# VH-VL binders against q9umr5: the designs that were tried, part 40

Target 1, 268 residues: q9umr5
Amino acid sequence: SYKPVIVVHGLFDSSYSFRHLLEYINETHPGTVVTVLDLFDGRESLRPLWEQVQGFREAVVPIMAKAPQGVHLICYSQGGLVCRALLSVMDDHNVDSFISLSSPQMGQYGDTDYLKWLFPTSMRSNLYRICYSPWGQEFSICNYWHDPHHDDLYLNASSFLALINGERDHPNATVWRKNFLRVGHLVLIGGPDDGVITPWQSSFFGFYDANETVLEMEEQLVYLRDSFGLKTLLARGAIVRCPMAGISHTAWHSNRTLYETCIEPWLS

## First folded at step 16 (VH-VL)

Design gm2
Fold by OpenDDE, fold request of step 17:
Structure gm2 (fold): chain C 268 residues (1-268), chain A 123 residues (1-123), chain B 111 residues (1-111)
Amino acid sequence: as target 1 above (268 residues)
Amino acid sequence: QVQLVQSGAEVKKPGASVKVSCKVSGYTLTELSIHWVRQAPGKGLEWMGGFDPEDGEPVYAQRFQGRVTMTEDTSTDTAYMELSSLRSEDTAVYYCATVSYDWETGRYSFDYWGQGTMVTVSS
Amino acid sequence: QSVLTQPPSVSGAPGQRVTISCTGSSSNIGAGFQVNWYQQLPGTAPKLLIYGNSNRPSGVPDRFSGSKSGTSASLAITGLQAEDEADYYCQSYDVSLSGWVFGGGTKLTVL
């Protein structure tokens, strides 16, 4: 019997957006119970990520309770951050594989269509003025905005990413790290042709330095300090990196080759 | 807002083909995703296929695979559904409908419908 | 043959509350796909009544409401009126069929 699969969507996604993924799973792993969590859809996906984490937590708890042997999480785009936070705050989760599907795990810093929609008159270089304000942090996108040129503002104003990364000290850092480390495998998926996640290496915990040079996961302070357990996970062979070229952001959940190569192996 | 006007009733013999048209107004065809749903007399609604609202590719119900072809003429804002190898069981009212995404709720639905086209298959 | 199961008929007197159930499975409603409801008056094309489980399009009275739980959905009509006499269909997406699916339909009779 296959473990249940829980799917967490991204910004403005519909459950319909994951039809192909579910079809792939149904075809290759018949009998798998797959559930796309139908919460915070559409405009509601712009709500603060901590609010989303709480809502999704309420939804996954019953599913996990019915699956004592464990579950798999497939979390797409913004959903990947929601899931990471979820696993950090839950001291009793039973997640075997956490599949981060093209998620800005180390944050976002780029001009994308969805950002332009939200901030039509703002440039990437000036978005920090909005995102690092109290009212800006009421929007999910700002919760993981990571401006490499305004690190102080990020560290002090980011109410979500900086906390789950352990970049800002907080009373729950140790516990959250412990909880996150309960995961069996962390599967990181992304690629250079994504077009939305910026830089695309963010899906692998890479990110810009102050000169906008992309540094790898192992060069990040969060890794070096093991602030939320990345170094520990890597050391025990629990991190899988699956980069793939030629896939746009909206196609990660609807590409058969990607599924077979990067997702399917972790659903058994 | 969106109006769908379908072609007139058809009478066909078994083995023949029928092509129903659906003209769109209010919006351009390129902005819409047209699907087809049929209803046999006194029976329920049955989805036949349509253009996927996310990737624009045609998708057909398994039951009609190989027998149905859905096309679009963007120059005339007209969608077409052709059903071949007609059988008596294909006697039904055929509807075109739009499948639209609501950004506020993040939901898809069949929000606008044509008036229907009666297709009768009889020897 | 319908993937989504509805009662063939329901009835109620004017002013009463009626409910129409739509029972699916883990491959559609239970998988997290949205449920839509359509009203079809006699001799007319279907009309969108409820979308996304519980949302009403413009022009639909608030006496119509939808809900979803587990593998099932429900349409509730309060303050039943004569004009509500029609066929009602639920609709969702099914991964096993790789396509949209409708319920078998429910004929609502206003007594």
Scores: ipSAE 0.929, ipTM 0.958, lowest interface PAE 0.4, mean pLDDT 96
Fold by ESMFold2, fold request of step 17:
Structure gm2 (fold): chain C 268 residues (1-268), chain A 123 residues (1-123), chain B 111 residues (1-111)
Amino acid sequence: as target 1 above (268 residues)
Amino acid sequence: QVQLVQSGAEVKKPGASVKVSCKVSGYTLTELSIHWVRQAPGKGLEWMGGFDPEDGEPVYAQRFQGRVTMTEDTSTDTAYMELSSLRSEDTAVYYCATVSYDWETGRYSFDYWGQGTMVTVSS
Amino acid sequence: QSVLTQPPSVSGAPGQRVTISCTGSSSNIGAGFQVNWYQQLPGTAPKLLIYGNSNRPSGVPDRFSGSKSGTSASLAITGLQAEDEADYYCQSYDVSLSGWVFGGGTKLTVL
């Protein structure tokens, strides 16, 4: 019998987009109960991430309660940040595998078509003016916008990413770290041809320094200070890194080779 | 506003094939995802297949695999459904419909329908 | 028997409220896939009434509403009118069949 799988979608997503992933699970692990959380779809995915975390938390509680042996999370793109926050705020979660599918875990610093639509005169070099304002923080994309050239503004203004990374002091930091460390495995998936996550190494907790040089996870202050448990988790052998080239951002959940290589082994 | 106009009624013998056309106007076929749904007399709706709205590849309902082929001719903005090895149970009205994504809601729907094509299979 | 189960019929008087249920399984509605609703008047093509569980397309009166919970969905029609007499179908996606599925249909009779 396989543990239930909970899927959390990304920005401007639908449950239908995950049909292939669910079919792969059904074919390889028959009898697995899989639920794509049908919340914050379409434009509602722009709502503040803490609002989304609250709603997703309410949805996962009954699923986890029915599965005392544990569940798995597969969390795509923006959804991977929602899931990491869930693991921090839930002191009673029973998640075995947290599978982060091309998620901007250290933030996003890239121009995309949806940014041009939302902020027509913007580019990555000036978006900090919008995102690091109280009005900007009401949009999910600004909750994880990470401008490496305005780190002081990021640290001061971020209502979400700087908090869940432990980059800004807050009273829950110790409890959130404890809760996050209850996870059995952290599976990081992403690749250089993603085309949206910038830098793509954000999916592996890498990110730009002030010179736009990518520092990998082990070079990040949040890792070195173990601010939310990455160093501890790596030392336990619980972090799996599964990079794969040749996959665009919208194709991670519809590639059978990726599923078989990076996802299936962790769906016990 | 999209219009779907289907070919006329057909009478076929068991074992034959039928090819129903669906001409698109108001938009071009390359902007749309056409699916096919049939309805036997006095019965409910049955999805047959179509071109997937996310990847553009044809997908067929399992019960029609091997008997149905769905094609599109972008030069004429016309979609086609061909059903082979006809049986009396294939007597139905065959509809084409668009499958559309609404980015505001993140949802898919069969929003525009053709008028239907009656296919009668009898000896 | 269809993958999505609907009552064969439902009835109501003009001005009243009726609901039509749509019961699925863990391979469709229960997996998180959306539910759409269609109205079919006699001799006509189906018409989209509700998509994505609860969204109403332009031109559909607000007396039609939809909801989804667990493995089931519901269509509610308030202020029932004689012209609402029709067949109603729910629709979702099913992982086991790798395709879209319709309910068996519900005949609504206006008394």
Scores: ipSAE 0.849, ipTM 0.921, lowest interface PAE 0.8, mean pLDDT 93
Fold by OpenDDE, fold request of step 17:
Formats: structure tokens, C-alpha cells, sequence
Structure gm2 (fold): chain C 268 residues (1-268), chain A 123 residues (1-123), chain B 111 residues (1-111)
């Protein structure tokens, strides 16, 4: 039988948004138990990511318990960060494939529709003033805001991304790394035509340097230092990179070709 | 507030086609996603299809695929549902409804309904 | 025969509490899709009563409540009123059918 699939949504998503994905899975892997976790939907997706991690943890634990052979995670957009954190804090997870679907894994630094809606008067270059404040960190988007021009503020004020990345020292860094390394495969999906994830390479752990030059995963300090296990995962052949062009951000979960190419192979 | 006003009752012969209209007011049709639900006499509600609220594409229930066509005229803010090859089993009240997304809760629902159009198919 | 199963009828006296169950499966409610509830008064079009499992639209009294657990949902009506006599339908999305689905409906009689 197929391992259960757990779907974690992104910002302002509905379970309905993932209907096509579930239909694809149902068609190609009949009998698969697929669950979109109906938590922190709509406005609630703006709540702090650590709060979301705790809520989703409570939801996945019973699912994992019923699936001793393991489960697959498909985590979309913001959900990809939630899932990575989830796998970092859970010392007993049994995730076989962690599919990060167009997630800003190395953070976000772009003026997207989401940001414009929340911060209509703020420029991308000035959002650090809000996001790296105590009240700013109460919003999920700010939890993974990564301003390359204010790295000091990011490292010191980011209450989520900097921690799960191991970029800031904390007492759980070693344990979180150990936990995350329990994953069988890390499947990274994204593409240049996403239009929301900025830079789009963030979905592959690439990101801007201080000159806004995009560096790849292997050039990142988190990789070089193996702060949360990326280098180790790559070395064991556990990282799969699946870039695809021509897909907008809201279409990653609703594209059949993408599913067949990047998702389906890892649902066995 | 959204209002949906449907066309009047229809009587058709088996094999014929019927086209029901649904005029929208309060909002423009371009701002709404119209779906169709029918109800046979004394029976329950049955979803027929509609325009997907996320991508705007028409989606039909498998049962009606090939026999139903849903269209929109934005110039008149009117949605249409045409059902062909009518059978006696198609006798029902046909409703148009809006499917809306609530950003606060992240939920979709059929929040506004037309008054219904009775379609009778008899020889 | 409906994808979502409801009891065909329920009854209660004024002031009482009644519940209407909606039983789905892993392809709809169990898959994480939300449940909506609709009230249909005799001779009228359906009206949205509960959306997203437990949310009430404006104008719906708080004596109406919805819940969801596992593959099932439930509509509860407290302080039953004569005006509540109607048909009630649950609704969700089903991946096996690639579409919205309704329950068979429940006729509520106020005694």
C-alpha cells in the first residue's frame, strides 16, 4: 500500500486549493490516504510560524502513528517552512519524502501581492523596519523575511528562519539537525516563473548576497557549515532538485506535468 | 448584496435542449463565480458544475460532461446553463449560485442562490 | 446513495436541541475539505447556513452550529423554533468525483 500523504498549505490557502493535487494522487496512486491539514487557513495563516508548527504537529502526530512505515509531506509555499521546522522539532517523525513545493526555504525578499496587501505603504527595502521588530515577528511573513542588506537585523531579530537554519546559535541546533536528517528525501520544487517567491532560487536554498546576487545552495553558509543538515543530505543523495519553468506560484499544486515530473516519483 | 434572478419555467420534450439564464446584480459577473445545482421534485441537491473560483475555468460534474454547457455574458452580467438531450430524469428545479471565498476563514461556499427555474421534461 | 450520508429525517419540540449528522469518507471530509450546511425552507431556494465547518454567515442565529471530526460533520440546532422546519443539506468537495457533493438532505420537523 502507498504511504499516507500529508499536505500543508501556504498563506491564505484553502484545502480546496489542493483539489487537483489530491485528484492527481487519487488517480495515479489509488488507495493513498491524502489529508490536507485544515489548520491556520485564511487570515490565521498570518499567525507566528512557531504557533503553526505546534498546531500542525498535533495534527500530524496521530497520522504518523497510524503509518509505521512512514508518510510523505507535501508542503506548499509558506507551508514548506512550517514543515521543515516541524521535522526539526520532531525527534520521532517518520517522513519518507519531504516535498517542498515552491517554498521560500531561504527566506523572502520581494514585494509580492501578499506584502502589498499587508504593507501597502511599505517598500521592500524598508520592510525590515517592521519585520524585525517584536510586533512584526508576530506575523508569519516576517518570520521568513530575509533582508540581504540588513543581515545583522535578520540574524538577531528573526525568530524563526534564522533559528531553523542554524544561522543563530541556539541550544537546540544540534538536536534539530539530527531530527531533520531523519527525512528520507528532501524534494525541492520551484521555478523562475513563480512570480512570488523572491528570489525563486530560495525554493532551492539559494538566496541573495549583500549585492543581491543570487548564490546557489552550495555557496550558502548554512550549507558550508551544515548547520541544519543540507550538506549531509546532499552527500547521501537525499536532496532532489526539480526546477520547472512556466509555472506561476498559484499553479504549483495544480499542474499535471509538474506533478508527474516532480511529485509523483516520490509518493511510492 | 448579490442578487441572482433566473429565467422562467420551461417545458421541453425529450431530446430537446434547455437554456436557463441567471442575471447577476449587486456585483459584476466578472467578480463572481457562478455554479449550477439542480433538485428533482422531492429529491436532494445535485451539483452540476460551474466556474472554478480560483482559475475561472468551467468545471462540470462527470455525470453531465458532454451534455451541459455553462457560459457567461459579461456585458449583461448574465450566466447561462444549457442542458441538451433532455430526459424525463432532468425534470428539476435548477439553481444558480455564487461560490465565494472568505479570506478570513479561507473557506469556499455557495453563499447566494437564485430563486430557481423549474424545467419539466415530458412527452 | 449520496456521497455524503445524512439521516432522512429528524424531529424535535420547540426549545429542544437537535443534531444532523453528515457522514463522508476519506475522499471528501476526511481529505480535509470543509463542510458547508444549507437550509431550504419549503418551496424556497437553499440558503447558506454554515460555511467552513463552523462559521455562520451574517443573519444566522448562534443557535446554529457546525462541527467536523474525522470523516463526519454535524449540524446542531439549539432552542429549536417552528421556523427551523426545513430541509438541511451538508456539502463538501470530493476528489474521486472531482466536484462538489451534497448530502442526501435531512427533513427537520418541529413538533
Amino acid sequence: as target 1 above (268 residues)
Amino acid sequence: QVQLVQSGAEVKKPGASVKVSCKVSGYTLTELSIHWVRQAPGKGLEWMGGFDPEDGEPVYAQRFQGRVTMTEDTSTDTAYMELSSLRSEDTAVYYCATVSYDWETGRYSFDYWGQGTMVTVSS
Amino acid sequence: QSVLTQPPSVSGAPGQRVTISCTGSSSNIGAGFQVNWYQQLPGTAPKLLIYGNSNRPSGVPDRFSGSKSGTSASLAITGLQAEDEADYYCQSYDVSLSGWVFGGGTKLTVL
Scores: ipSAE 0.932, ipTM 0.959, lowest interface PAE 0.4, mean pLDDT 96

Design gm5
Fold by ESMFold2, fold request of step 17:
Structure gm5 (fold): chain C 268 residues (1-268), chain A 123 residues (1-123), chain B 111 residues (1-111)
Amino acid sequence: as target 1 above (268 residues)
Amino acid sequence: QVQLVQSGAEVKKPGASVKVSCKVSGYTLTELSIHWVRQAPGKGLEWMGGFDPEDGEPVYAQRFQGRVTMTEDTSTDTAYMELSSLRSEDTAVYYCATVSYDWETGRYAFDYWGQGTMVTVSS
Amino acid sequence: QSVLTQPPSVSGAPGQRVTISCTGSSSNIGAGFQVNWYQQLPGTAPKLLIYGNSNRPSGVPDRFSGSKSGTSASLAITGLQAEDEADYYCQSYDISLSGWVFGGGTKLTVL
């Protein structure tokens, strides 16, 4: 029957926020076991991403063990980075579809209402002073902050994104790439009207160059060097891109048309 | 302090309708998500519906759809629940309650409750 | 038939510890939805006791605690007092019913 589905939430989320997505799955694929991981809710979503990865890993293991035929991941916003790290660090994951739902996969560089609320005296142009410090890296937002004008600081200070992207040498890079490549499909979802993910193309592994011109996935060094397996996945036909306009950041998991178009086909 | 004060007890005949009011004080109704829960004599709590705290849309429990309407009058800070086509099985205490989001924990709770309104359906 | 199953009654002597279970399914607690607990003293409205599995609102003493595991949740009460004699209800969200659900209730008797 249908593989179990594991949902990993984003910043300041609750499991209740995914009620519509879960209802869509129940209606279209009856009998699917769906679990929203009920961890790191509210303020706890600001904890370091490696701490979140550890906690989510512990929750995922028993679900995967009960489903030797495989599972699917649906990972929203910040949760998509947690899931990509999970796929890298788990030697024995059995994930078929990794569905990345408007996630800042290449990082975030946006002045947003969320950022103004968290750091009211900071702007995107000066947040690197906070985020690229040991103190700043204790906050999840800073773990994927990617200032295109301070790339040397990013590469040196990032405790998370630069590592899972293979942008810094580390002893686990080869093993993490091998583990990530065991995924069956990578489904990338996002769109221009998101309003939070900046640039929105980060959800498709695109990002700014130093002039804030968006380079698409195939123009990124991490793709060209195949540092964590994107080029290999694309060559296998394993990457699915599903952009959709007209959806704000908080609406991705509550839009039926998006679900039917971009998510349902990958939940076999 | 948020306080919810409900209308008084009602006796109705089968087939009639009842409209229970819930007046909010100490806070404005526009900033609250009011839900309704009933309790038949000697029985447990049953969620009937309310305004969704995330999107503000009314949602009704499946067994009451078509019979229940929940409204709010912001000029009087009063919420209403109207139940039509009453049956003897609708005899219960009807509570209004607030559903609040706690940003620190990321959790929802029914945190403030009215005193309850007894509705008796007899014949 | 409540979708969340609680024992109809539990009892304990003053000073003892009791637990009240709440058993759900893959469509509610098992799907990752939170569990809340309410206390209802005789003749009164329910009162929030625990929310989000384990959080206590202001004014609720720390002898009340909650936990969630798998498809089930538990309310623990330590140092039982006569005033704890009440009905206790668990609550979660259910995707099959598209709504909030309560357990059937547990009457706690203090001996």
Scores: ipSAE 0.838, ipTM 0.913, lowest interface PAE 0.8, mean pLDDT 92
Fold by ESMFold2, look of step 16:
Structure gm5 (fold): chain C 268 residues (1-268), chain A 123 residues (1-123), chain B 111 residues (1-111)
Amino acid sequence: as target 1 above (268 residues)
Amino acid sequence: QVQLVQSGAEVKKPGASVKVSCKVSGYTLTELSIHWVRQAPGKGLEWMGGFDPEDGEPVYAQRFQGRVTMTEDTSTDTAYMELSSLRSEDTAVYYCATVSYDWETGRYAFDYWGQGTMVTVSS
Amino acid sequence: QSVLTQPPSVSGAPGQRVTISCTGSSSNIGAGFQVNWYQQLPGTAPKLLIYGNSNRPSGVPDRFSGSKSGTSASLAITGLQAEDEADYYCQSYDISLSGWVFGGGTKLTVL
């Protein structure tokens, strides 16, 4: 029988938004138990990411306990950062496939409708003034804001992303790396036509240098230093990269070809 | 304030078609997703289909696929549900309702309902 | 049989608390899909009472509350009043049917 699948949504999502993904799984893997975690919906998705990680952890524990052979995670957008943190903080997780569906894994440096709604007088070039403040870090979006022109502020102020990336010294770095490395496969999904994740290569652990030139995963310090295990995972063949053009940010979980190509093979 | 006003009661013979209208006021149809729900006498509610609030395309319940067509006329802000090949089991009150997304909660709801249209199928 | 199972009837005296259950499966409530509740007074259209498991639209008294756990949901009514006598329906989305589904309905009688 197939391992249970746990879905973690993104910013301002609903379980209804994942109906097509769940229908695809039902068709190709009948009998699979699939759960979209029904927490931190709507405006609650703006809560600090560590608070969300705590709540999602409580929800996944009983599901993992009922499936000692393992589970899969499908984690969309902001949800992919929640899931990566879960893999780090849970000493006893049994996740086989972690499927990161267009998630800003190296951060976000792009104007979004939600940022303009929250901070209407700010543009990406000056949003660091808000996000790298104690007040700004109380919003989930700011927890993964990554301004390549103010990297010193990012490294000092980030309460979430710089920690889970191992970019800032912290006492749990070694144990978090060990826990993360227990995952069976890391499946990275994203593409150039996403329109929200900026740069879109953040979904593949790529990001801007100071000149806004995108450096790929293997050129990032966190990879080269193996800060949280990316180099180790790649060396053991556990990282799958599945880029696909022509998909907008809100369509990743409703595209049949994307599912069949990038998701289905990993739902053992 | 959104208001839905439906067409009047209809009596049809088996094998005919019925087309129920739902006039929207207080909003435009380009901003709303209309779904249809029916209720046979003394029975519960049954979802028939509607325009998906996320992609704007019609979706029909499996049991009505092939017999139902749902359309909109944005110039008059009127939604229509047409049910063909009528049978006595199709005797019911037919409701239109709006399906709305609430960004604060992240949830969908059937929040505004028409008054209902009684359709009687009698041989 | 309805995909979402509700008791056919419940009753209570004024001022009491009653609950109405809604039991689904792994293809609907258990998959994480929301539960909505509707009140239908005799001869009228349904009215939204609770959406997204526990949210009350404007104008619905706080003595109505909803919850969801596992594959089931519950509507609670405290301080029962005579005007609460109605039919109550739960609703969710089902992946096997690819559509919205309603419970069979519960008639609430206020004694």
Scores: ipSAE 0.846, ipTM 0.918, lowest interface PAE 0.8, mean pLDDT 93
Fold by OpenDDE, fold request of step 17:
Structure gm5 (fold): chain C 268 residues (1-268), chain A 123 residues (1-123), chain B 111 residues (1-111)
Amino acid sequence: as target 1 above (268 residues)
Amino acid sequence: QVQLVQSGAEVKKPGASVKVSCKVSGYTLTELSIHWVRQAPGKGLEWMGGFDPEDGEPVYAQRFQGRVTMTEDTSTDTAYMELSSLRSEDTAVYYCATVSYDWETGRYAFDYWGQGTMVTVSS
Amino acid sequence: QSVLTQPPSVSGAPGQRVTISCTGSSSNIGAGFQVNWYQQLPGTAPKLLIYGNSNRPSGVPDRFSGSKSGTSASLAITGLQAEDEADYYCQSYDISLSGWVFGGGTKLTVL
């Protein structure tokens, strides 16, 4: 039998948004128990990511308990960060494939329509003033805002991304790394035509340097230091990178070709 | 507030086609996702199809695929549902409805309904 | 035969509490899709009563409440009134049918 599939949504998503993905899974892997977790939808997706992690944890624990052979996680956009954190804090998770679907894994630094809606008067270059404040960190988007021009503020004020990345020292860094390394495969999906994730390479743990030059995963300090296990996973052959062009951000979960190429192979 | 006003009752012969209209007011048709639901006499509600609220593409229930066509005229803010090859079993009240997204809760629902159009198919 | 199963009828006296169940499966409610409820008064079009499992549109009294658990949903009506006599339908999305689905409907009679 197929392992259960758990879907974690992104910002302002509905379970309905993932209907095509679930239909694809049902069609190609009949009998699969697939569930979109109906938590923190709509405006509630703006709540602090650690709060979301706790809520989603409560939802996945019973599912995992009923699936001793393991489960698969498909986590979209902001959900990808939630899932990575979830796998970091859970010492007993049984996730086989962690599929990060167009997630800003190394953070977000872009002033797209997606963000402008929330910050209409803020420029990309000035959002750090809000996001790295105590009240700013009460919003999910700010939890993974990564301003390359204000790295000091990021490292000191980021209450989520900097911690799960192991970029800031904390007492749980070693344990979180150990927990995350329990994953069987890390499947990274994204592409240059996403239009929201900025830079799009963030979905592959690439990101801007201080000159806004995009560096790849292997050039990142978190990789070089193996702060949360990326280097170890890569060495295992456990990291799968599946870039695809021609897909907008809101289409990653509803593209059949993408599903067949990047998602389906890891649902066995 | 959205208002949906549908065309009047229809009587058709088997094999004929019927086209029901749904005029939108309060909002423009381009701002709404119109769906169609029918109800046979004394029976329950049955979704026929509509325009997907996320991508705007028409989606039809499998049962009606090939026999139903849903269109929109934005110039008149009117949606249309045409059902061909009518059968006696198609006798029902046909409703148009809006499917809207609530950003606060992240939910979709059929939030506004037309008054219904009775379509009778008989020899 | 409906994808979502409802009791054909329920009844209650004024002031009482009644519940209407909506039983789905892993392909709809159990898959995480939201449940909505609609009230249809005799001879009228359906009206949205509950959306997103438990939310009430403006104008719907708080004596109407919805809940979802597992593969099922439930509509509860407290302080039953004569005006509540109507048909009630649950609604969700089903991946096996690739479409929206309604329950069979429940006729509520106020005694």
Scores: ipSAE 0.932, ipTM 0.958, lowest interface PAE 0.4, mean pLDDT 96

